# VHH binders against Interferon-induced very large GTPase 1 (GVINP1): the designs that were tried, part 10

Target 1, 242 residues: Interferon-induced very large GTPase 1 (GVINP1), of Homo sapiens (Human) (q7z2y8r1479to1720)
Amino acid sequence: DKRLFVLSILGLQSSGKSTVLNALFGLQFTVSAGKCTQGAYMQLLKVEETFTEELGFDFVLAVDTEGLRAPEHSNKSKDRDNELVTFVIGLANLTLINIFGENPSEMQDILQIVVQAFLRMKQVKIFPSCLFVHQNVGEATATDQTMDGRRRLEQKLDEMAAIAAEQEQCLDVTCFSDVIRFDVNTHVYYFAHLWDGNPPMAPPNPRYSHNVQQLKSRILMTATQESRGNIMKISDVKSRVQ
Key: E = the ipSAE of ESMFold2; O = the ipSAE of OpenDDE; V2 = 0.75 times the mean of E and O plus 0.25 times the DockQ between their complexes.

## First folded at step 3 (VHH)

Design p17 (from b10, 20 letters changed; framework vhh_7z1x_3)
Fold by ESMFold2-Fast, scan of step 3:
Structure p17 (fold): chain B 242 residues (1-242), chain A 122 residues (1-122)
Amino acid sequence: as target 1 above (242 residues)
Amino acid sequence: QVQLVETGGGLVQPGGSLRLSCTASGFTFSYYGMNWVRQAPGKGLEWLSGIGRSGGTTSYADSVKGRFTISRDNAKNTLYLQMNSLQPDDTAVYFCAAGTLYDFWSGYPDYWGQGTQVTVSS
């Protein structure tokens, strides 16, 4: 039975999820792709044989949500999105939370649903791993601007955690770091524009490439650590998806 | 030595169709998976579609599923993108790109075209 690392990506429609997936993986040898019963789109990727022993898994299951909807839509759509998000986070060894641009309202929408899902999992003593990816940031290399971005994100996460805790009567939670192990300086990645000119004649933005490599390194570290304790086998996933 | 040349771009009205072609030279085309990628003004790259070496497997980004069709002709060293039901948001420079490495952590495709402009406007 082969070992499987599950990487999930969450984001609103038009959040640039396909750009992040392509930057991380490119088009690799896809063994299987399609929708699961929960409505997520899944791609099964085969890990190159020379890396399977080092990584501790044989396949990567990339799970993408088919566009989360804003909360102002009907209660039925909101309940479906909450169930999908909970399923995707619960299934994943690592979840990437993709934020496109810096619209505060859209950030609040996705952060609220994500924080609520994490809080529900904390109640049953499941502690998911997550990373935040901010795309289309105007100047990702400017320290002052990225520092301000991190501060804004932390404030929003803390706000959402406090609101969720109040609703669930979890008095031991006052900020996001009480919900999961989180450090805004190490768990958030900012991506500038990919190109500094007219691609493909222009070189890619060196900082974008650097950010991708750092994210890949973090994913690898997380995958290696989890493979020693809780890596799934393909047969286990079939029983959960079908 | 290696070249990828895109053709077929242009101005089209909303709801219209275009077919892009990408002709490859300088490498063994049939040994490479192929991709279409676009970049809208002021935005980053967006992967649209990929096709396997033989044409037996295809994949699409959610933004273009059901509207775009990728295909290839290995005898002619040519990649195609049939674009239907075009919308103003499809305005971008469209690039073809060849290849991925065998490992999970592979970076960019080996080869890129120069791009072709597609403008969807009234």
Scores: ipSAE 0.000, ipTM 0.119, lowest interface PAE 15.0, mean pLDDT 68

Design p18 (framework vhh_7d4b_2)
Fold by ESMFold2-Fast, scan of step 3:
Parts: sequence; structure tokens; C-alpha cells
Structure p18 (fold): chain B 242 residues (1-242), chain A 121 residues (1-121)
Amino acid sequence: as target 1 above (242 residues)
Amino acid sequence: QVQLVESGGGVVQPGRSLRLSCAASGFTFDYYGMGWYRQAPGKQRELVASISNSGGSTNYADSVKGRFTISRDNSKNTMYLQMNSLKPEDTAVYYCAKHGIEYGSGWFDPWGQGTQVTVSS
């Protein structure tokens, strides 16, 4: 039984999260790919033997969610999205939360769903790791926004956690760091011009390729540290998704 | 705040060696991959070598393979570039970089002053 690291990516339908997964792992190295029962798409990537000891796992299972929001915002659609997010987070060793630019409405929606899901996981003693990626941020604003962006995100996460805790009657939760291990300085990334075009249609661009490789390296390095205590076996995934 | 301080540059004759150092602070050093970049006058900045967080894997530009060795000491928060068999074409300002964005750094931000390496014949 080989060791498996599960990486999930969450984002609204328009956030380009499937593009991120394809750019990071590529289909040419995928052992298996397919649609999961609850509207998630999976890609299984084999880790090169030279890296398996250093990384602590043999395979990466990348899970991408299909669009989280229907065009119409119904209560039924919201319940479905919450269930999908809870499933995806519960399956993952690391969840990547993908946010495009500084759209406040998109940020509000995804933070609400994600915080609620993490709070539910805390109640059943599951403590997944997460990274926030703000991509497609204008080059000129990236540096100016980083400190303000982190402060606003932290405040918003704390606000959402307090609201969710009140709704779920959790007396021991007052801020987001009470829900999961989170440090705004180490778990949030701001990428200027990550995408000059949508892969695979984008023309070759050395800068785009470099940014993707750096993001991939960071995710894998985080994965190495986070997965050592919580690594899954391939048989465990089959039991959970089938 | 992420701080990276390069040192060890100088003027040397072709065929000689130099060892560059990058002292890092403001982040968890053994968590991140690192790299050395260089920029010659009138040219674009290019990646020279990179190293994983543990030091277990390295990557080199074709122009420096077999001559340069990247290493790191996580106990000292320091990364090194051992440059052997230096050529005039290696003349550049050398910069170190943390891979990924953290603590207000960006992909297009300056990487500080760097350290000048001049190989003159």
C-alpha cells in the first residue's frame, strides 16, 4: 500500500482552479483521472522515486471542484455547495483556496463556505491544513496590497469564524486560528500576473512557467511537512469515494 | 519581513573559485526552496541554481552544470553557491531568492542589492 497526499482546490466557478491544477501537475503524468461522485474531479499523479523519501508520499491526488455556485442563488444550491466543500476538505491533507484578485463578493462567499466547513471538521476532530492563494492580482498593486490584504483576510476569517461558532454553539471558538492551524503570514500567497493566458491555449511564456513552478514547489514543501502525521493510503481513498 | 543578504562576490581571474552566501531572516528557512539568480548588464535576470527545502534535490542552468554547486545549512539559515572554473561569461550581479511569495514580497519586486561577481581575463 503506497502513501497518498490529497490536495484539494476550492474556488468559485470563475476562479480558474482547474487551470491551476493542470498547470501544477499536468495530465501527461496522471496515472488516473475522473469525476468523483459529489461533483469533484480527481487527478492521480505519481511522484518520482527520487523524491518519495524526501516528500513522504508516493502519489498526489489532486481534487478539483466543479463550479460551486449555480447562476441562481437558491437555498438548495447553497446546501449542495456546503456539502461538496465539507466532503472535499474532509478528504484532503491540504486544501488550496483559490481567490482571484480583490473581488469582495467572491471572497465573502468562499470564506463563508470554507470557514463553516472547517468548523464542522473541527467538531469531528479532523484538522486539515489550508493555503490561500490570491492570484491574477495586478503587478503594480501586489506589494501595496500584501499587508492590507493579509490584515483584511485575517479580520474577515475571524469574523466568519465567530459567526459560524455562534450558529453551531461552539463556545471555544472566537477566531479562525481556533478552528484550524492558520498563520496569515505563512498560509497566504499573493501572485501578480500568475496567468498571462489560460493553459493549454496560452503561448509559451517563461515568466508564467516560472511562477507556476514556484507555486508547485511551495505546495509540495508544505505537503511534506503537513502530511507526515496524516498520510493516507490508496486503499483509504477507495473506501471513502466508492 | 523577509530579508535576504547576499555576500561573497568579488573580482577574480578566469578558472578561479568564489563562494557566495545568502543569509535569510523573517521566515521559516527550512520550509522553503531557495534559488540563486544572476543579471549581467543589458541582460534579463536568469535562474542559476535552485535547492529544495531539505537540500535533497537541486537544479542547475545548463551554462553552470558541473561548475557550480548549490547548498544550504538550515541550522544557520544560510544558502551557498560554490562557483568553480569561473568564466568571463559568469560576470553578473548574483541574487538569492526565496521561492514563493510571503511577507509582502512579490515576483516582480527587487531582490535587494545582490553581490557583484566579476571574472576578468
Scores: ipSAE 0.000, ipTM 0.110, lowest interface PAE 17.9, mean pLDDT 66

Design p19 (framework vhh_7d4b_2)
Fold by ESMFold2-Fast, scan of step 3:
Structure p19 (fold): chain B 242 residues (1-242), chain A 122 residues (1-122)
Amino acid sequence: as target 1 above (242 residues)
Amino acid sequence: QVQLVESGGGVVQPGRSLRLSCAASGFTFDYYGMGWYRQAPGKQRELVASISNSGGSTNYADSVKGRFTISRDNSKNTMYLQMNSLKPEDTAVYYCARHGIDYSSGWYFDYWGQGTQVTVSS
């Protein structure tokens, strides 16, 4: 049985999740890929044999969810999204939460689903590892924007946490950091636009490349630390997927 | 547009040699690590050899170490695989690949060539 590092990504439909995964891992060239009954798309990346000892795992399983739907009056859609998020968080060693663009309504929707899921996980004493990835649109100075962006995201997360805590009757939760171990300064990544114009004729945006490198470094650090503690086996994943 | 085009494959008898070439275009070649991979019928695609962006570091699969040599010419945007002492077990489709921006993580790749067939038979 082979050792496996599971990386999951959550986001709303049309959020650019596949673009992030392709930029990080080249997932269009994975050794195997498929969908499971939970609406997740799983892609298996083989770690080169010369690196397996250093990294401590043999494969990376990337789990990309079919885009989450905005909360609407439909109970069926909301139940599906809650089940999918619970499954993905429970399966993963690390979960990336992808927010695309600057749409306030879409940001609120994904944060609401995620915060509620984390609060429910806290109640059963499961503490997920997660990172937020905010994909920007247009030209901007990433460094300049991250300070304002982090403050706004923190405020929004705290608002969602207070609402979720009231709904779930959790008297000890008043802000998002009460829900999970989270530092807005170290657990949030902002991505500039991919290109300095229209591909394929435009050069790559250097800020996007830098952001990808920073996130890759963090993911590899997490993967290496997990390989020394509690890594999953391929047979374990097969038994959990039905 | 990124393109990787393999050439040099063919049919050869055991013990002979072949030299594969990979012509790259559409990107700054000397910024990226590169590799040769192969896939035999019924098997997963496996790494054969990899080379750093400068050519100063190389890695080989145990099965080909001492027989194959990977090299690159950054002035020509071309990577090579010199295959000596070929065995029937080397029969596979050989693929040129561009590694992602972090070569130190050899499992990161983002572009493949179309592949070139190498058949070693008597």
Scores: ipSAE 0.000, ipTM 0.098, lowest interface PAE 19.5, mean pLDDT 68

Design p2 (from e8 with N53K H99R; framework vhh_7d4b_2)
Fold by ESMFold2-Fast, scan of step 3:
Structure p2 (fold): chain B 242 residues (1-242), chain A 123 residues (1-123)
Amino acid sequence: as target 1 above (242 residues)
Amino acid sequence: QVQLVESGGGVVQPGRSLRLSCAASGFTFDYYGMGWYRQAPGKQRELVASISKSGGSTNYADSVKGRFTISRDNSKNTMYLQMNSLKPEDTAVYYCAKRGIEYSSSEGWFDPWGQGTQVTVSS
């Protein structure tokens, strides 16, 4: 029986999301692809056979959301976004949350929906993993800027968790780490522009490449740890649908 | 201290065979997949063959399928590449590599590298 690792990717808009996806899984091939719900696109990727023994799974199911509240869907109900996000988080072994742009209110909206979904999962005793990827940050060498970004993200997540817990009357939740296992130093990745200047005269940004490799390593490490516990089998998916 | 030592390279005429060996030390050999890379002058490094940690599955680049065979002996901490029907296009430095958990590009798949062994196929 073949083993399946489910990776979901959420983002407010697609700028940067496809670049990260291609970098992470460019050496695997799609055996099946299609739209699985109103706002989600699914790809079934076969893991190279020489790697399956090390990873502990045979296939990756990548679930990509088109971009919550994209301009083409600007009139979409917030309740529908919440239902979609809850569904894809609940399905996934690991959820990648892609943040791009400079609008703080849009970031707050996506974080609120995500935190509420994770809190809902906690109540039914499902504990998915998550990683945050923040695109389009300042200079690659500005360590202080990325440290400030991590601290501010953690502060916003804690605020959203407290609000969600109050609404759901969850007395045991005061911060985001009470909802899921989270460390701002190891579960958040910051990406500058891909190029270290104007293409095509500029070489690829070395820090961007390094961060992609670190994110990929963390994803594979998480997937390998999940495969030793509660990894889904293909036959389990078939029996749960029928 | 991971150490990978390649041997078996040389100069041969087209159509002949060579067998490369990679002796590994400094890590638990049977915990990791292994691979062979090559790099010709002026070209990018490419993965030509890989093998799972048990040796139960193998994979090859299209350019070498049917001609090259990768194998390993976990009791000897050694990996091999049997190269048959060699072509001038196979001329390159061949590198032995240990697989990590990084899998996004050929460079990210395997690290560290051995020192390499030169294979020259000339008519």
Scores: ipSAE 0.068, ipTM 0.551, lowest interface PAE 6.2, mean pLDDT 71

Design p20 (from e8 with H99R I101L S104D E107G G108Y; framework vhh_7d4b_2)
Fold by ESMFold2-Fast, scan of step 3:
Structure p20 (fold): chain B 242 residues (1-242), chain A 123 residues (1-123)
Amino acid sequence: as target 1 above (242 residues)
Amino acid sequence: QVQLVESGGGVVQPGRSLRLSCAASGFTFDYYGMGWYRQAPGKQRELVASISNSGGSTNYADSVKGRFTISRDNSKNTMYLQMNSLKPEDTAVYYCAKRGLEYDSSGYWFDPWGQGTQVTVSS
């Protein structure tokens, strides 16, 4: 009767998802890993015995995509991306939306796919939480990374949710918080200056390490809160994967 | 337990204003979108205004756009509806509601509705 917390990571191909996943968990925590259907990669991580009772789960299942492709690609590619996003969000207790850089068009594309998937999940009574991770934002100001950046993101999410709801005839949905539990002030993390030079030979930026620890702390806090009310069993995930 | 308490209703002449308040408790207020609904006798309950969890986004029914303004103060766990240029067709019981997810922060279902406050617009 093992308890499982499922963490999914979504983002565009160049989003640095694997770098964040490795920084959060490391390979030493993995008890099994492999590729599943639809291009998702899974890692099963064992929680240390001393923390299982406090956290309320025994394992973390980290699900990463092989990368999402922008809607400028063919209809077949878009259908595959929609299926992959629906699959990994459907598995998750918490979904990380990983965005690399500050291109507004690419951000809008990923937000559209993600919001549509969450709206579809709501219709089948699946209610995952999400966090936004924005990496390698260049020389953005503190205002862009906090107050103004968060406000713009919330406005974009609300716009996408309203449009998706109109298309799906969901009159009770008018903003993004109607679709999933989301707080723009606490559920968005900005990461800048990943490396002090060009990887792989450059050392990691100490500021990036601090940002990773903050995100890790939030993930653990969210996992603890979710475990108290509703958690999955390993057998539940197996029935969904196959 | 989620508790929502509406206030500020009353009887006014057409063209005047009222400000409704909704005091919330029993959940993490700043995690959820909120809405104002109304129900007139013999009619279905309808959404008139909604506001995102931070207050950064708002939406309004076409019948109230330009006249009503929704706002919230997360430090006070309170939501407001400023109603200007009131019309007889605005007469209804106004309800405060938690929107979005059907589960609280612990994963449990609860009723999102308050008791309502009566607004009457008549000559």
Scores: ipSAE 0.000, ipTM 0.230, lowest interface PAE 15.2, mean pLDDT 68

Design p21 (from e8 with T28R N53Q I101V; framework vhh_7d4b_2; at its last look DockQ between E and O 0.01; V2 from the best seeds 0.00; counts 0 for: pae O 5.4 > 2, placed apart)
Fold by OpenDDE, look of step 5:
Order: C-alpha cells, then sequence, then structure tokens
Structure p21 (fold): chain B 242 residues (1-242), chain A 123 residues (1-123)
C-alpha cells in the first residue's frame, strides 16, 4: 500500500490551469485554446525511490479540473462548479487556486465557491491546504501590484468566509484564516505571463519558468509536511472520494 | 461566451486600403493578446499581425510589414487592422483571434477566432 500526495488545481476556464500542472511536473494534460477540460483528469506520478524517504510519499496524484464558469454549462454552471470544487478540495491534500486576473466579479465567484468548500471540509474535520496562483502579473508594477493584490485577496477571502459562515451557521468563523490555515504573504504566488511577447511567435517567458520552480518548491515542502502527519494511502482514496 | 466579430472586409483594387475591426466580448479583453490571421484559398492559415495586451508591442508577418498596422482599444473591446497598399496576394479570409494563455500547438494559439471577413484585392 503506497503513500499518496494529492495535488489538485482549480480555476476559471482558460486561466492556464493545465499549463501550470504540466510545467510543474512535466505532465501532459490536454491544453487547448478555446476549449476547457471536461470534468477532472488525474495523473499518477511515481516519486523516484531516492526521494521517497525524504518526501514521505511514493506517488503524487495530480488532478486537473474543468474550468469553472464554463460557458458550455451555463445553465447549471453554479451547482456543477460547487460540486466539482467541493469534490476536488476534499480529495486533495493541496489545492492550487488559479486566478488569472483581478476582475472583481470573477475573483468573487471563484473565491466564494472555494471558501465555502473549505468550510464544509472543516465541518467534517478534513483540513486540506491551498495555495493561490495569481497569473499574468506584469513586471513594471509587480511589487505594487502584488502588495495590493494580496490585500485585496485577503479582503475578499474574509468577506467570502463571513458569507459562508452565515450560510453554514458557523458562528466561530469570521475570516478566512478561521476556515483554513492561511497567510496571504506566503500562500499566494504571482506568475508572470506565460509568453515573452505575442504568440505564436513568442517564446516562453523565463520569469514564468522561475515562478513555476518557486511554486514547485513550495508544493514539495507542503507535501513533505503533510506526509509527516497523516499520509494518505492509495487504498484510502476510495473512502476519501465517498 | 467568448465572441469575436470581424468587420470591414470587402473588394478593393490593388493599392487601396481597408480597415478591419474585431469586436470582442465574453472575456477580459485587456488580459489577452490578440491577433489577425488570414487564410487564402488553398493555403494554410497564417499569422498576419499580433498585438500585446496593452497594445505596446506588435508583430507582423514579413509580407505585410510596413503596409499593415494592428491596434486595439481596450476601452471598446475592439481590435483593428489597417491595411494599406493592398496587393492581390492579400486576398484571404481574415480572422480575429484571442490568444490563449495555455501552452499548445501552433493550431491552438487562439481562443477562439471569429467567423472571418473576406478581403479581396483584384484589378
Amino acid sequence: as target 1 above (242 residues)
Amino acid sequence: QVQLVESGGGVVQPGRSLRLSCAASGFRFDYYGMGWYRQAPGKQRELVASISQSGGSTNYADSVKGRFTISRDNSKNTMYLQMNSLKPEDTAVYYCAKHGVEYSSSEGWFDPWGQGTQVTVSS
């Protein structure tokens, strides 16, 4: 019975989720412009034997998900998204929350669903971790944008936590940090744009690659920490999904 | 839903000018690079011009450099292609395209493109 670390990613349609996963671990999730991932796709990655002792797990299960708020599912999109997000967060040890822009409405939509899902997990004594990936951050205003971005994100998360708390009748929850262990300064990663210039002639942005490496390091650190506590076994996956 | 609607095509004589417009909706227009593609009869689709999110950077196919100008107005969610000194070789269906943010093959750089507008240059 092998040890398993489950990594999932959530985000809006066409926000670059699959690309992030692919870049992190050399995976081959289907990426296509104009199309979204359908449902959830999983890839099992074997950890090299030389690293299994250090990391504390034998496999990584990477879970790519359907983009949220997909137009193809417009009529049932909200309920479907809620179900998907809850499922994915519940399954994972760590969930990457991918945000492409700072559109307040888009951000609010995804954050509301995500926060609610985490609150639900807390209620059933499941304590997954999350990291935010904010993509398409410009170089010129990167520092200021990141500071403001962090503040805005924290505020929005707190707002959503309050709303979720009310909905779930959780009187002890007033902010997002009451829902899950979270520090906006350490749990949010800002990514440069994928391309250096204008596609299709543009090469990948070196800064993007660097950002990916930073995130990867954080993921592995988190995974190692999780493995020291309650590591999931492959045999436990079935029960976790139920 | 992402929508791209091209306009401004037509039939013109060589040496004349046309201005194409692309009206975009259903996404954050200012978050994405945009481009114009064209497909001539019997030929493969090719990039004509591209423009960055802010409009600060532009690229052109060699065949149209100095003649075509791509621009955008993010406040109007519209992209433009000014085509000057048109040649018969410019005859094609021109497509507006939203650039993707995911790594994909050359065929998947856009998300999606419009139905296209016909440009015919003939004497």
Scores: ipSAE 0.066, ipTM 0.483, lowest interface PAE 2.6, mean pLDDT 85
Fold by ESMFold2-Fast, scan of step 3:
Structure p21 (fold): chain B 242 residues (1-242), chain A 123 residues (1-123)
Amino acid sequence: as target 1 above (242 residues)
Amino acid sequence: QVQLVESGGGVVQPGRSLRLSCAASGFRFDYYGMGWYRQAPGKQRELVASISQSGGSTNYADSVKGRFTISRDNSKNTMYLQMNSLKPEDTAVYYCAKHGVEYSSSEGWFDPWGQGTQVTVSS
């Protein structure tokens, strides 16, 4: 049977996640695509034969959500979002958490749902990796500004993890890195605007292209390491996502 | 190669205090949560206290709340456990551990548990 790496991406509607996904996989051959009953869109991508031994998998299953509902709608909307996030994280070898701009409300809501899902996965000994992608964070970002952003995200993740652990009585969890493999310096990516000005006359922003290549490299490194004992087979996907 | 070395144990009378130390090497100490565990003869190893990577968040087992204090000094790659008002039931080998999730495959087999440090509360 053929080896499969599952990559999930989630974020709020209008978060620009489809732009990142297309930039990562635009040139790959798609074998099949469709929606599952949970509201996720799935694409099966074939890895070129020359790379299958190096990477340790034959196919990539890319899972994209339709987006999370706006925070203002009912308690039932939050329950649906929790179920969807838990599903896509539980399915994935690697989850990309896509945040658009610097909206504190969006950050708090998605972090709460994500941390709760990862804590629940940890309790059943499922340890998916995650990467955070911040888009549209300003073109004049210096290294110092990026470091301040990373520090704020780490503090928020740690706070959410401690609260979730207290609610679940998980004495061994005090910070986010206790729940999953996480390093704020290597697992968080900041992306400026795709264009240097107003399309269509503006050229592509070279920094955006560079950031996409760095993220793609990290994804491939993670996939290679996950394939050593944690990769699933195509037959396993049919039993999980039907 | 992750190395953790426990020290500070000994024999004390009930009501006395001990301070345990855990010296860490081979990893980015300031990136990981840490914990103190203990194991008495014939019993399973249990978590006593845990601390976040920054030291800003701590947890304690109900049996030690109010008596034990966990702390860390990231500049020295060292974690501490201050044990006050010791009781005979605190008698155990104490181990420190790095928290966090590792890849399923690693170079060689790694046992994160060192030899520990013996704490005996007499009578």
Scores: ipSAE 0.205, ipTM 0.649, lowest interface PAE 4.1, mean pLDDT 71
Fold by ESMFold2, look of step 7:
Structure p21 (fold): chain B 242 residues (1-242), chain A 123 residues (1-123)
Amino acid sequence: as target 1 above (242 residues)
Amino acid sequence: QVQLVESGGGVVQPGRSLRLSCAASGFRFDYYGMGWYRQAPGKQRELVASISQSGGSTNYADSVKGRFTISRDNSKNTMYLQMNSLKPEDTAVYYCAKHGVEYSSSEGWFDPWGQGTQVTVSS
């Protein structure tokens, strides 16, 4: 009678996904070795007994992609990325969209793929949650933590949703929040550099640890809410993975 | 608790106009897209028009494109459907609906239906 929360993390190659996973799950979980299936790395995390009753689940399945290489992929590889993203989102109770740095083309590419995948999930009545994680951002991007920066992200997501809706002939979709639960004020997290300067000459950046704690709290809150509705038993996960 | 109340229906002759209203309460109206749906007797409910949370984007079913206009006033928590050049085929009960994912427990969309408002285009 063991309950499983499925967490996926999507992002381009070398986007810092493993650093976030290690920071989120280091001491609270017993971590198994990861396994790769179909281009996704899956890692089972056992929740320690002292936390299982509070959280409402016994295990976390962390699903991490190998990374998306939109600029370097052919049209066939782009179709594979779309299928991989759809599979990963379809498994997950919560998906983290990981964006490393501030490359505009990288952000547009991953947003296009993700919006299309969530739209496909809506069409089959699968309703995962989503959080955006923007890692290793510079000082100029710190202004994106303002209302103006969040508004621009929301507008871009809405544009991508409208484009995807036209392609899929979904007349009931006019904005991103029609597709998934999303509030730009609570579902976007920004992480500074891990060190306050260049290692080994710089101390650890205390803001990075603080941001990780905020994200961890949000993930656990989301997982607790989902445990009331959609948390699966481990046997059900085997059926879905097949 | 999401509550949507439709009004403005009636009996009209072909070629005339009606304006439907949808009064919304129980949620952050300006955070969500909305839609108008209709159901004729013995038929499936179908989407007529949809509108984004800001009103900046709209979609229309082919059968009403160019004749119907969806709009919203976020200061009054109200959505509208202006229906021009009405045809007998537009006869149906019209419902408004909140789009978007408010609840995770059943559908990912919460779309309760009210009583709707009857539109009848005679002749």
Scores: ipSAE 0.227, ipTM 0.663, lowest interface PAE 4.5, mean pLDDT 71
ESMFold2, look of step 5: ipSAE 0.181; ipTM 0.632
ESMFold2 (binder alone), look of step 5: mean pLDDT 81; pTM 0.817
ESMFold2 (binder alone), look of step 7: mean pLDDT 80; pTM 0.808
OpenDDE, look of step 7: ipSAE 0.021; ipTM 0.404

Design p22 (framework vhh_7d4b_2)
Fold by ESMFold2-Fast, scan of step 3:
Structure p22 (fold): chain B 242 residues (1-242), chain A 122 residues (1-122)
Amino acid sequence: as target 1 above (242 residues)
Amino acid sequence: QVQLVESGGGVVQPGRSLRLSCAASGFTFDYYGMGWYRQAPGKQRELVASISNSGGSTNYADSVKGRFTISRDNSKNTMYLQMNSLKPEDTAVYYCAKHGFEYSSEGWFDPWGQGTQVTVSS
């Protein structure tokens, strides 16, 4: 009876989320991969046996969602996105929320869906965690943005939480930290461009590798904290993905 | 460890005012939303008012809207409830609560204060 840590990644269509998953797990041996439901893809990774006791799990299930926006603007597309996001967040021990670039409108679209899903899970006492990943920011801009960007994200999350709480009649929610365990200073990562210039002539960006290692370390730390009775068994996944 | 200490309760006549205070320690106060709850004898504990971490957003139960005002001073790690036009129906033990999630062996929980008694009698 094997223990499973579920890591989900959410992002808008073409948000670079596959790049993050490949960077985190590119050298991992895949046991299986496939589509589990419309719009979600799973990759099962085996943890080396020497580390299973330290980590508290035997396998990592990486769940990637295809783009959350349809080319058409329709109510059916919006309903599908809400259902998909609720499903993958509900399945996950940890959800990575991938934001591409610095566009506030794209951030607002993702945050609205994510905050609503977490608020619904709060009502049924599900205990997921989340981390925010901002990708594809310039190195100079990233340095200036780390303080102002974190403040702006916190303000947006609090705004979305208040709106969602009013819609769901949750009077005990006024800010995002009321919904889920979240600290903007420790749960947000900024990734500079992968290359120091334009490919193919540009060398790899060394800071990108450092940020990937920091994110990976945080994921493992979160997994260890969550493994205290919260880790799923492989048999539990079969029940959830039918 | 999170500690919440309520004060300011008492016995008053209808139409009078009281101001409750909640002194917080053991956590980063300005990271979390806070709320006031009350429990009358034989009834379930109900949310009276809540306030965001910055103090910029507030919510009130319909029964107290227009009469009660929640506020906070993050520099003093203190939250307040100003209660005006008190009614006999407001008689209850009032509790301070930290909102948000904390992990424990029992799962997520919201720590409560010990409460302060408010009695409105003619």
Scores: ipSAE 0.005, ipTM 0.437, lowest interface PAE 10.0, mean pLDDT 70

Design p23 (from e8 with N53R S54Y; framework vhh_7d4b_2)
Fold by ESMFold2-Fast, scan of step 3:
Structure p23 (fold): chain B 242 residues (1-242), chain A 123 residues (1-123)
Amino acid sequence: as target 1 above (242 residues)
Amino acid sequence: QVQLVESGGGVVQPGRSLRLSCAASGFTFDYYGMGWYRQAPGKQRELVASISRYGGSTNYADSVKGRFTISRDNSKNTMYLQMNSLKPEDTAVYYCAKHGIEYSSSEGWFDPWGQGTQVTVSS
């Protein structure tokens, strides 16, 4: 039985999310793919045999939940989304949270669900790692815009954490860093013009390629650090998601 | 090296007020949420109040709501607990604590505790 690192991707955005996943992994090492009973799409990626000893895992399981939507008129849909998000975060060694600035309402809804899930994990002393990927579709991200975006995200996460804490009666939580290890300066990646330069072609924007490589490096580093502390076996995943 | 130093405790009659202070050093104070805890003899340590990094959000245990007020001054790296209408059941050693999950530590929810400051409410 082989060792597995689980990478999950969350977000309400349909455009660009799978592009990031494909850019990171390129499907070059995909062994199998499909949907689990919870509705998440899963891809099993094989780590080259030469590096399995150094990394501490043999496979990467990439989990995608691109079908999530804001439950404006249905508590049943919201409960389903909460269950799916909680399941996906609970599986993951690292969760990528995909955000976008063009629809604040949808972004706030998914962030609320995610923060609530992390808060529930904290109550049982499980602290998964997370990284945020901000996609500004159709707009270039300048340095000052990136800094302003980080400030807004931090404020929004803190507000969501405070609200979730009140709902869950967690007196020791007032801001997002009380729930999970998070530094807005090092755990947020900005991608401009994800639309231009599809994954099969080199992007026209050099910053996009650089950011993808940095994110990939961070993912691999996190995988190496986490894999020995919370490693799963392939058989464990089959029994839990089937 | 994280250090937290509590002060302001004492012996008071029921109905009186006390203000506790927590002086912090060794970390970026305005990055973390903070809390006040207390422990009475023979009881488990309990959280009585918490405050977000910039003071915009606060939480209180039901037993102290309306009587205690938590605040902080990030320019002084100091957190406070204003305790009004004190009751005998508020008698305990009061501790301050840094909240948040450390990047370099995976051991626990709470970082180093101070020695605490004794509050005694008796007639």
Scores: ipSAE 0.159, ipTM 0.628, lowest interface PAE 4.9, mean pLDDT 70

